# VH-VL binders against q0aze0: the designs that were tried, part 81

Target 1, 268 residues: q0aze0
Amino acid sequence: MKIILVNNRFKENTEKKAQEIAGQLSALNVEVIIDNGLDEPYAGTVDFIMVLGGDGTMLRAARRYGQRAIPVLGVNMGTVGFLSNIEINELAEYLPLILREEYSLEARMMLEVAVFQQQSLLTRVFCLNELLLRSNSPRMLSFALEISGQKLEPYRGDGLIVSTTTGSTAYSLSAGGPIADPQLDAFIVTPVASHIINKRPLVVSPEREISLHLLEEREAIIGIDGQIKMDFGAENRVLIKRAPHPLLMVNLKAKPFFTSIDRSLQRQ
Below, E stands for the ipSAE of ESMFold2; O stands for the ipSAE of OpenDDE; V2 stands for 0.75 times the mean of E and O plus 0.25 times the DockQ between their complexes.

## First folded at step 4 (VH-VL)

Design d12 (framework fv_inotuzumab)
Fold by ESMFold2-Fast, scan of step 4:
Structure d12 (fold): chain C 268 residues (1-268), chain A 124 residues (1-124), chain B 112 residues (1-112)
Amino acid sequence: as target 1 above (268 residues)
Amino acid sequence: EVQLVQSGAEVKKPGASVKVSCKASGYTFTSYAIHWVRQAPGQGLEWIGGINTYTGDTTYRRKFQGRVTMTADTSTSTVYMELSSLRSEDTAVYYCARSPDYWESSGLFYFDYWGQGTLVTVSS
Amino acid sequence: DVQVTQSPSSLSASVGDRVTITCRSSQSLVYSEGNTYLSWYLHKPGKAPQLLIYDVSNRFSGVPDRFSGSGSGTDFTLTISSLQPEDFATYYCLQATHFPLTFGQGTKVEIK
């Protein structure tokens, strides 16, 4: 059995814990690969992915490995988040179930993001939460949104978010988007500080293709899950569609999504 | 207009604690991380740590671990940095700075807007 | 910790001069996703630092086009193509690829 341990290199406790867990798994004849984000993703065959940390670490794991149909378990290290299933102090109790494959899987849709310059593909990435188009200056953007070949009236504002349902509690929520049940498959399209009063968040089929491009020369960026940033100019176009495979998240214990988000909103 | 406004200068004795505030306005508070950077007299800039304003998750430079605490109050769009067990070498101007919200690293890519700075003097 | 060293520590220049400041890291700053987290800041006494360049070569909003950044791996450069009176300041590079975040020691650009 081969397990990837994904940890947050910016948190000392997760680095130490990854080393401890790797030692324990090695003693049980499990081969362990540690991924702290600096090196390229492990290219070999993998049976399971254990993410040690918060939601951000899970987003990196999803981007690197989410398209491989490998079970991914989020282990919380005392952070606040929505993508972990168990706490670190529960890992020893659940480890035998993990090794015997005694768990259920929850599928979470992902986005496929393709960025073009003219006709040339610059990059293609996958993400779990969202793509953000944002102005990089005090000046608002003017941009075109097209959904499955249908051209909407131009947008004016600070930007736009195209989110999965899993991402509905991330940047989309901060921009006024709806909270979505993460077991639903849908794109959520949320304007950021729109100048046009009738621009509302849209909830559309995950089978739709969404494209964006600037209508005026402006300084803009696109962000992927808040972790990858790229310059975006009038010569660029981005195409967003449903990724071929969902992220397979491991369920070892029940976690009530609606109660958790309700409490989080009261905190704000 | 994006603004970060910090609390006023502080004078403290060795062994005391100081709590500096950073009030944000002109943007969605929870969409950006806030970090703290200091500059001692005649020295360069030194990163202390940062906080994800949405989750409350923090990351601190090891030399400050156990002495620094960062908190965010979303109702007032304010981040606080408390530094305890103050020493004379903690005398510095302390800046808060905004970074894009990156959940994994608490926005550790670059600092786009900065507060005006708070002078903390530890003496006597 | 990853050490970041700037050179020169100080320089004297006249308005209109081309100024080059270098930043060297003790380890590669390339992140596996193809990003390099190296940024440049301008700092004047009594004022807050200001972002000039992020991710090696991208000018921040409102930053004049005389400022440019370049480099890869461990060696990075900030260039000011035609120095203006408001550019006399201390410049800092910051690496954010490795924990902890580390600044260079600074380069002071003074009137010749």
Scores: ipSAE 0.273, ipTM 0.677, lowest interface PAE 4.3, mean pLDDT 88
Fold by OpenDDE, second read of step 5:
Structure d12 (fold): chain C 268 residues (1-268), chain A 124 residues (1-124), chain B 112 residues (1-112)
Amino acid sequence: as target 1 above (268 residues)
Amino acid sequence: EVQLVQSGAEVKKPGASVKVSCKASGYTFTSYAIHWVRQAPGQGLEWIGGINTYTGDTTYRRKFQGRVTMTADTSTSTVYMELSSLRSEDTAVYYCARSPDYWESSGLFYFDYWGQGTLVTVSS
Amino acid sequence: DVQVTQSPSSLSASVGDRVTITCRSSQSLVYSEGNTYLSWYLHKPGKAPQLLIYDVSNRFSGVPDRFSGSGSGTDFTLTISSLQPEDFATYYCLQATHFPLTFGQGTKVEIK
C-alpha cells in the first residue's frame, strides 16, 4: 500500500504530525509520500490519500489528486469545517480499517473548470467547491451566462459563483446561496451582489454545461476554491462542467452534516 | 477606502477570555486574509495568527495555540480574535491587519492596512 | 523560528539626515517561487502601524519616495534619504516567508 499525506506547509503542527504518521505507516510496511506543499503533485501511483488539516487543505488535495479516483480521507486538526471525516486523535483507532480498506466511499461531484483565451485553453482545473468570477475594480461586471447553450439575460453585479453542492457551504453560502445536501449532484449558480436585488441562485443539473464571459472591456478575476486566482478579461471564456470523476471521500464514521451546520455557520 | 475598525479597550481578570473584533470595509472581504499582531508595553510587535476569510482556515503561532481562536463573519465582514486563559503577560495593544491571501498561494505577503488597535489589560 | 534582528535598536537624527536601518534574518527569506517576503513598517505611539515597503524594495502606495528598501537573502535595508519631522517613529521589519511570521525588535528613530 502507498499513501500520500497531504498537509499544510504553513501549519507546523500538520507537518510534524505528517512526519509522525509517516513513521508509523512505514513501520507497518506502508510506503508514504508527504505532500508538504510540493511544487507539483506527486506523479506516482498511490492507493490512499490522507489530508491532515482543515477544509483548505482538503480543497488543495482535491484539486491535485481528485482526478485520480483515489480514496481521500480528511483528518481534522483543530479546525471547524465540512470536509474532514475523523479527528487526528482518532486516526490510530481507524488506521487498521484504512489499511484493510474497510471503509465506505462518498462520491462528491467536482467541477471541471476550463479557462480559454480566445480559442486557446489557458488552464483546466478540477475543483471541489466553486468557481468565482468577480470584478477586479469597484465597478460592476457585465457578463453573459449560458447554460447548455441557453443564453440568459446579461448579469450585472460584482460577480458570480458556480459551486458544487459540497461548495454550497463555502463562499456560495456567504453570497446567499442555498445549503445543499452533499449527497446531491448539482451546480449552484449564485450571484454576487447582483444589480438585481432579488436575483435568485440557480440549481442546475450536473448534466449541463455553464459558460461565462464578459460583455465589456473590464478586468475581472477568476477564483477557484478561494486558493487559485487568475486574471479574466474580455478575451477570456470559462466553461464549467461536471468533472469526469468525483472526489472519493473516505467515510470511516458518520458525519452529521445537517446537525453540524449551525456550528460551522457560527464560524462564518 | 480600506478600513479596519477594531472594538474598544478591554479590561480582564487573569483566567478570563477576551474577544476582539475587527470590522473590514472598503474592499472585498473574502479576498484578503486578516492577521492579528500585538504589542506589549515596552515590547515590539508580535504576530499571533491569521485567518483566511474565504475558507475560514486559521494558522496560529505555536505560543498561542490552544488559547487563541480566530473566526470570520462574512455577512458582517468582521474577524474576531478570542484569547482565553488570560495572563498579565497578555496585556498589550492588539492589532488586526490585512494581507493578501497567502494560503496555498505565491502572492505578495505583507500587511497593507491595520486596525487602530485594541488595548487589552489583564490585571487582578 | 526565523529570527530577525534590526540594527540599530535606536538612533538619533536630525531633520534632513540620511537614515539607514538594517534587518538581518537567521535564514534566507527567499521563497520557493523567488519572492522575498520582507516588509517595513512605521509605527507611532497610539497609532496603527503603516506599511512602507513590501517585497524588499516596493514602496507602498502613498509612501514618500524618500523611503526605499533594498537587500537580498538575509540582509535588508530601509533607507530614509532625508528625514522629515513626521518620520520620527519606531520602524519594524517583518519576514513573512517562514511561519511563524516574525518582526524585528524595532528601531526607534529619535530627534537629535
Scores: ipSAE 0.008, ipTM 0.475, lowest interface PAE 10.4, mean pLDDT 90

Design d13 (framework fv_inotuzumab)
Fold by ESMFold2-Fast, scan of step 4:
Structure d13 (fold): chain C 268 residues (1-268), chain A 124 residues (1-124), chain B 112 residues (1-112)
Amino acid sequence: as target 1 above (268 residues)
Amino acid sequence: EVQLVQSGAEVKKPGASVKVSCKASGYTFTSYAIHWVRQAPGQGLEWIGGINTYTGDTTYRRKFQGRVTMTADTSTSTVYMELSSLRSEDTAVYYCARSPDWYESSGLFYFDYWGQGTLVTVSS
Amino acid sequence: DVQVTQSPSSLSASVGDRVTITCRSSQSLVYSEGNTYLSWYLHKPGKAPQLLIYDVSNRFSGVPDRFSGSGSGTDFTLTISSLQPEDFATYYCLQATHFPLTFGQGTKVEIK
């Protein structure tokens, strides 16, 4: 059995813990690859991915490995989040179940983001939460939104978010988007500080293709899961669609989504 | 105009906690990380940790782990740093600073704009 | 921790002088993709630190062109080609390649 341990090199405690866990797994005849984000994703075949950290570390793991149909387990290392399933102090208890493949899988949709310059593909990336188009200056953007060939009236404002249902509790929520059941497959399209008073969040089929481009030259960026940023100008176009494969999240214990989000909103 | 405005000076007893705020304006708050750096009297700059204002994810220098908590309130564009179990060695000017990189990203770690600083004095 | 050492720890200079400050790290600051995360800051008592140079040699917006950065691997230099009155300050380098982020101890540039 081969397991990838994903951790963050900028969290010293997580790196030490990853090495400790790797030693424990090796003693059980498990081959371990540590991915701390410095190098390219491991290209070989693996049986399981264990993410040691918070939601941010899970987002990186999903971007790197989410399209490979490999079980991914989030192990919380201290901060509360929505994407971990067990706590680090529970790992020893659940490890025999992991090694025997005695767990269920929850499929989470992902986005495929393709950025073009003119008609040339510049890059293709995948993400679990969202794409954010935003102004990189105090000036608002003027941009076009097209959904499956249907051209909407132009948008004016600070930007737009295209989110998965998993991403509904991330930046989309902050911008006024709805809370969505992560078991649903849908895109949530949420305007950011729209100048046009009647622009509302949209919930659309995941079979839709969403296209964005600027109508005026502005300083803008595209953000992916809050971790990747790319300059975006009037010569650029972005296409967003459902990724070919969902992220397969390991479920070892029940995690009540609705009571968890309700508790989080009550804290603020 | 990018501005980071911090809360005022604090005087605390050993064992107490202090919470310093950093209010951001002039940019999209969630597109930038905020880090905290301190300078004790007669000493150099020391990095404490940072927060991704978009995801809420934090990282802390090991010596502060368990004593420091960083939080972000997107509705007020404000980051807070709370330091508990204060000792006299924690007397310092505390600065918030903006990083153009999101916290989990590896690529752009530098501090382009800084708050004015908050003096925290810990004395018996 | 990666140690960052500045030299000299202090120097005296006159307006118009060329000033050179060195920053040396105990380990290479090259990231696997070839990027090097070293930045320079100016700090005056009672004021916030101010970014001068990022990623070794890139001058931050609004920073006068008398400031320049160079170096590679473990050895880095900040140069002020013609010192001005507002440049008397303490200068810090920061490495951000290795966790934890570490500053140099500072170089104080004093009048005369």
Scores: ipSAE 0.015, ipTM 0.519, lowest interface PAE 7.2, mean pLDDT 86

Design d14 (framework fv_inotuzumab; at its last look DockQ between E and O 0.72; V2 from the best seeds 0.00; counts 0 for: pae E 4.5 > 2)
Fold by OpenDDE, look of step 6:
Structure d14 (fold): chain C 268 residues (1-268), chain A 124 residues (1-124), chain B 112 residues (1-112)
Amino acid sequence: as target 1 above (268 residues)
Amino acid sequence: EVQLVQSGAEVKKPGASVKVSCKASGYTFTSYAIHWVRQAPGQGLEWIGGINTYTGDTTYRRKFQGRVTMTADTSTSTVYMELSSLRSEDTAVYYCARSPDYYEDSGLFYFDYWGQGTLVTVSS
Amino acid sequence: DVQVTQSPSSLSASVGDRVTITCRSSQSLVYSEGNTYLSWYLHKPGKAPQLLIYDVSNRFSGVPDRFSGSGSGTDFTLTISSLQPEDFATYYCLQATHFPLTFGQGTKVEIK
């Protein structure tokens, strides 16, 4: 068995714990690779990914490895979030099940985000939470939204979020988007400070495609899961689709989503 | 307009605690992290730590662990930094600064807006 | 900790001069998907620091075109193509790739 441990560079204790866990797994004849983000993603075949940290760490892991159809387990290390399944102090208890591959999997839809310069592809990314288009200045943006060839009225505002249902409890929520059941597959399109006060979020079928571009020259940026940032101008286009493969999240411990919402949102 | 407004200057005795506030306005409070940076007289800038305003999670520089506590009040869009067991070496101007990263391991770590600074003087 | 060393520590220049400040890190600042978290700040006495450049070469909104950033890996440069009166200040680079976040020691740009 080969396992990747993904830890959080911003939290020193996760690095230490990763080393400790690596030692334990090695003693059990498990090959371990530690990914702290400072190197390229491991390109070899692996059987399991263990994420040590919080939601941000999970998002990074999902972008790096999600397309490879590998089971991903979130192990929380003292953070508040929605994407971890067990706590670090529970790992020892569940380790035998992990090694025997006795666990359930939950498929979470990911986004396929393609950014173009004119007709040339600049980058293609698979992400778990959301794509953000926002102004890089105090001035509002004017941009076009197209859904499966249907051109909507131009948007005016600070920006727009296209989120998965998993991402509904992230930036989209802060922008006034709905909370979505993570068992659903859908796009959530949430305006960010729209010029139209009553502009409502859209829930869109995962079978559709979403296209965005600016209608005038403005300084804007694209953000992906709050961890990737790139300049976005009038010469750029972004195409958003459902990723061809979902993230396979390991479910070792039952975590009722709806009963945890109130607690998690207390910080809002 | 994005603004970070800090509390006024403080004078403390060694061993005491100080709590500095940073009130944010002009943007969605929980969409950005707040960090604290200080500058001692004649010295450069030193990072102290940061707080995720969305989750409340904090990360501190090791040398301050055990003495620093950062908290966020979403109802008032205010972040607080409390430093205890003050020493003369803690005399500095303390700045709060905004970072576009609201995830605990987000890679967007730069400080685009800063508070005006708070002088904390520790003397006998 | 990752050491960040600026060069020079101080320099004297005249209005209109080309000014170059270097920042060298003890480790590569490349992270994850190729991002490099190196930013530059301008700081004047009694004022809050101001962001000039982020992610090595991106100019922050409102920052004049005379400011530019470049570099990769461990070596980075801030360039002021034509120094203006308002540019006399202390400049800092910041690495945010490695924990803990660390600043360079600063470069004071003084009037000749």
Scores: ipSAE 0.182, ipTM 0.714, lowest interface PAE 2.5, mean pLDDT 91
Fold by ESMFold2, look of step 6:
Structure d14 (fold): chain C 268 residues (1-268), chain A 124 residues (1-124), chain B 112 residues (1-112)
Amino acid sequence: as target 1 above (268 residues)
Amino acid sequence: EVQLVQSGAEVKKPGASVKVSCKASGYTFTSYAIHWVRQAPGQGLEWIGGINTYTGDTTYRRKFQGRVTMTADTSTSTVYMELSSLRSEDTAVYYCARSPDYYEDSGLFYFDYWGQGTLVTVSS
Amino acid sequence: DVQVTQSPSSLSASVGDRVTITCRSSQSLVYSEGNTYLSWYLHKPGKAPQLLIYDVSNRFSGVPDRFSGSGSGTDFTLTISSLQPEDFATYYCLQATHFPLTFGQGTKVEIK
């Protein structure tokens, strides 16, 4: 059995812990590859991906491996996030189930994002939480949103978020979007500091294509899961579709999503 | 308009603690991290640590681990940095700075807007 | 910790001069997917630092065109094409690819 351990390079001692877990797995004749984000994604076949970290580490794993239909387990290393299933101190308890494949999978929709300059494709990336279009100056943006060729009235404001339902509890929520059940497939379109008071968040069918472009020259940025950033100008456009494959998240321990949201609301 | 406004200068004795505030305005507070950077007299800039304002997760430089605590109050859009067991070498101007780093493991660290600075003087 | 060394430590220049400041890292600052987290700041005594350049070469909003950044791997350069009176300050680079975040020691640009 071959497992990738996806590790967070930005926390003290996480490399040491990953090496400890790799050693334990190797003693059980499991081949282990550590992905610290510093090298290209492992290109060979693997059976399982274990993410050691929080939601941000899961986002990197999803972008790197989410289109490969490999089970992905989130293991929390401190603060419980929305994308972890078990805690690090529970790993030994659940490891036999992992090795015997005694777990269920939950599919999570991903975005496919294509950014163009004029007619030329600049990049194509996948996204678990959200695409952000944002002003990179004190001046607000004027931009066009099209949904399956249907042109909405122009937007003015700081930007726009296009998220999955999984991303509804992340940046979209902070910008005023709704909390969505992650078992649904949908786009959530959330304006950021809209100057136009009647631009409300939209929930959109995953079968739609979403297109964005600027209506005047401004300094803007496209962000992907808060981890990939690109300059975006009047010569650019972005096209957003449902990705070909969902992320397959491992479920070892029941995690009641709606009870967790109640506790999060108490923090407001 | 993005603004970070810090609390005023403080004079402390060795062994005491100081708590510096950083009040944010003009943007969505929980969409950005807040980091702290200091500059001792005649020295360069030194990163202390940062806090994710949505989750409350903190990351501290090892030198300050155990002496620094950062907290965020979303109801007032304010971050606090408390430094304990003060020594004379902690005399510095302390800055808060905003970072677009929203998720852990992101690596989008740069500091786009800064507070005006808070002078902390530690002397007997 | 990753060491980031600036050169020169100080320089004297006149208005209109081209100024070049280098920043050398003890380790590569390239993150996978091609991102390089190096930024440049301007700092005047009694004022807050100001962001000039992020991700090696991206000019922050409102920063004049005379400021440019370049480089890759371990070697980075800030260039001021035509020095203006408001540019006399201390300049810092910051690496954020590796924990902990580390600044260069600073480069003071003074009036000749």
Scores: ipSAE 0.294, ipTM 0.694, lowest interface PAE 4.5, mean pLDDT 87
Fold by ESMFold2-Fast, scan of step 4:
Structure d14 (fold): chain C 268 residues (1-268), chain A 124 residues (1-124), chain B 112 residues (1-112)
Amino acid sequence: as target 1 above (268 residues)
Amino acid sequence: EVQLVQSGAEVKKPGASVKVSCKASGYTFTSYAIHWVRQAPGQGLEWIGGINTYTGDTTYRRKFQGRVTMTADTSTSTVYMELSSLRSEDTAVYYCARSPDYYEDSGLFYFDYWGQGTLVTVSS
Amino acid sequence: DVQVTQSPSSLSASVGDRVTITCRSSQSLVYSEGNTYLSWYLHKPGKAPQLLIYDVSNRFSGVPDRFSGSGSGTDFTLTISSLQPEDFATYYCLQATHFPLTFGQGTKVEIK
């Protein structure tokens, strides 16, 4: 068996904890690859991915490995979030179940994001939460949104979010988007500080193709999961589709989504 | 207009604690992280740590771990940094600074807007 | 910790001069997902630091065209093509690829 341990290098003691867990797994004849984000993603075959950290670390794991149909387990190391299933102090208890493949899987849709300059593909990335188009200066953007070839009236404001249902509790929520059941497959399109009162969040079929481009030359950025950023100008176009494969998240422990989000909202 | 406004200068005795505030305005508070950087007299800039304002998740440089606590109050758009067990070498100007990434894992940190600084003097 | 060393520690220059400051890291700052996380700041006594350049070569909003950044891997350069009176300051580079985030020691640009 081969497992990738994905750790957050910006968290106290995460490298040491990853090495400790790798040692424990090696003693059980499990081959371990440690991914702290600095090197290219491991290219070989892998049976399981264990993410040691918070939501940010899970988002990186999903971008790197989510399209490979490999089970991914989130192990929380003291952070607040929605993408971890068990706590680090519970790992020893659940490890036998992991090794015997005694767990269920929850499929989470992902986005495929393709950025073009004129007719040339510049980059293609996958993500779990969202694509954010935003201004990189104090000036608001003017931009066009097309959904499966249907051209909407122009947008003016700070930007736009195209989110998965998993991403509904991330930046989309902060921008006024709806909370979505992560078991649903849908795109959520949420305006950021729109200057047009009638612009509402949209919930659309995951079979739709969404495209964005600027109507005026402005300094803008495309953000992926709040972690990767790319410059975006009037010569650029972005195309968003449902990714070919969902992320397969490991469920070892019941973690009720709706009661968790309800508690989080009451704190505000 | 993006602004970060910090609390005023503090004079503390060795062994005391200090709590510095950083009030944000002009942007969506929870879409950006806030970090703290200090400069001791005659020395360069030193990163202390940062906080994800949406989740409350924190990251600290190891030498400050156990002495520093960062918190965020979404209702007032304010971040606090508390430093305990103060020593004379903690005398410095402390700055808060905004980072465009609100997830700390990627290394997308650069500091686009800064508070005016808070002088903390530790003297007996 | 990744060490970040600036060269020179100080320099004297006149208005109109071309100024070059170098920043060298002990390890590569290239992140596997594409970007290199190095930024440059201007700092004057009694004032907050100001961002000049981020991600090696991207000029921050409102920063004059005379400022430019370049480099790759471990070696990075900030260039001021024609020094202006307001540019006499201390300059810092920051690496954010490796934990902990580390600043260079600073380069003081003084009037000749």
Scores: ipSAE 0.465, ipTM 0.754, lowest interface PAE 2.8, mean pLDDT 88
OpenDDE, second read of step 5: ipSAE 0.031; ipTM 0.662
ESMFold2 (binder alone), look of step 6: mean pLDDT 91; pTM 0.937

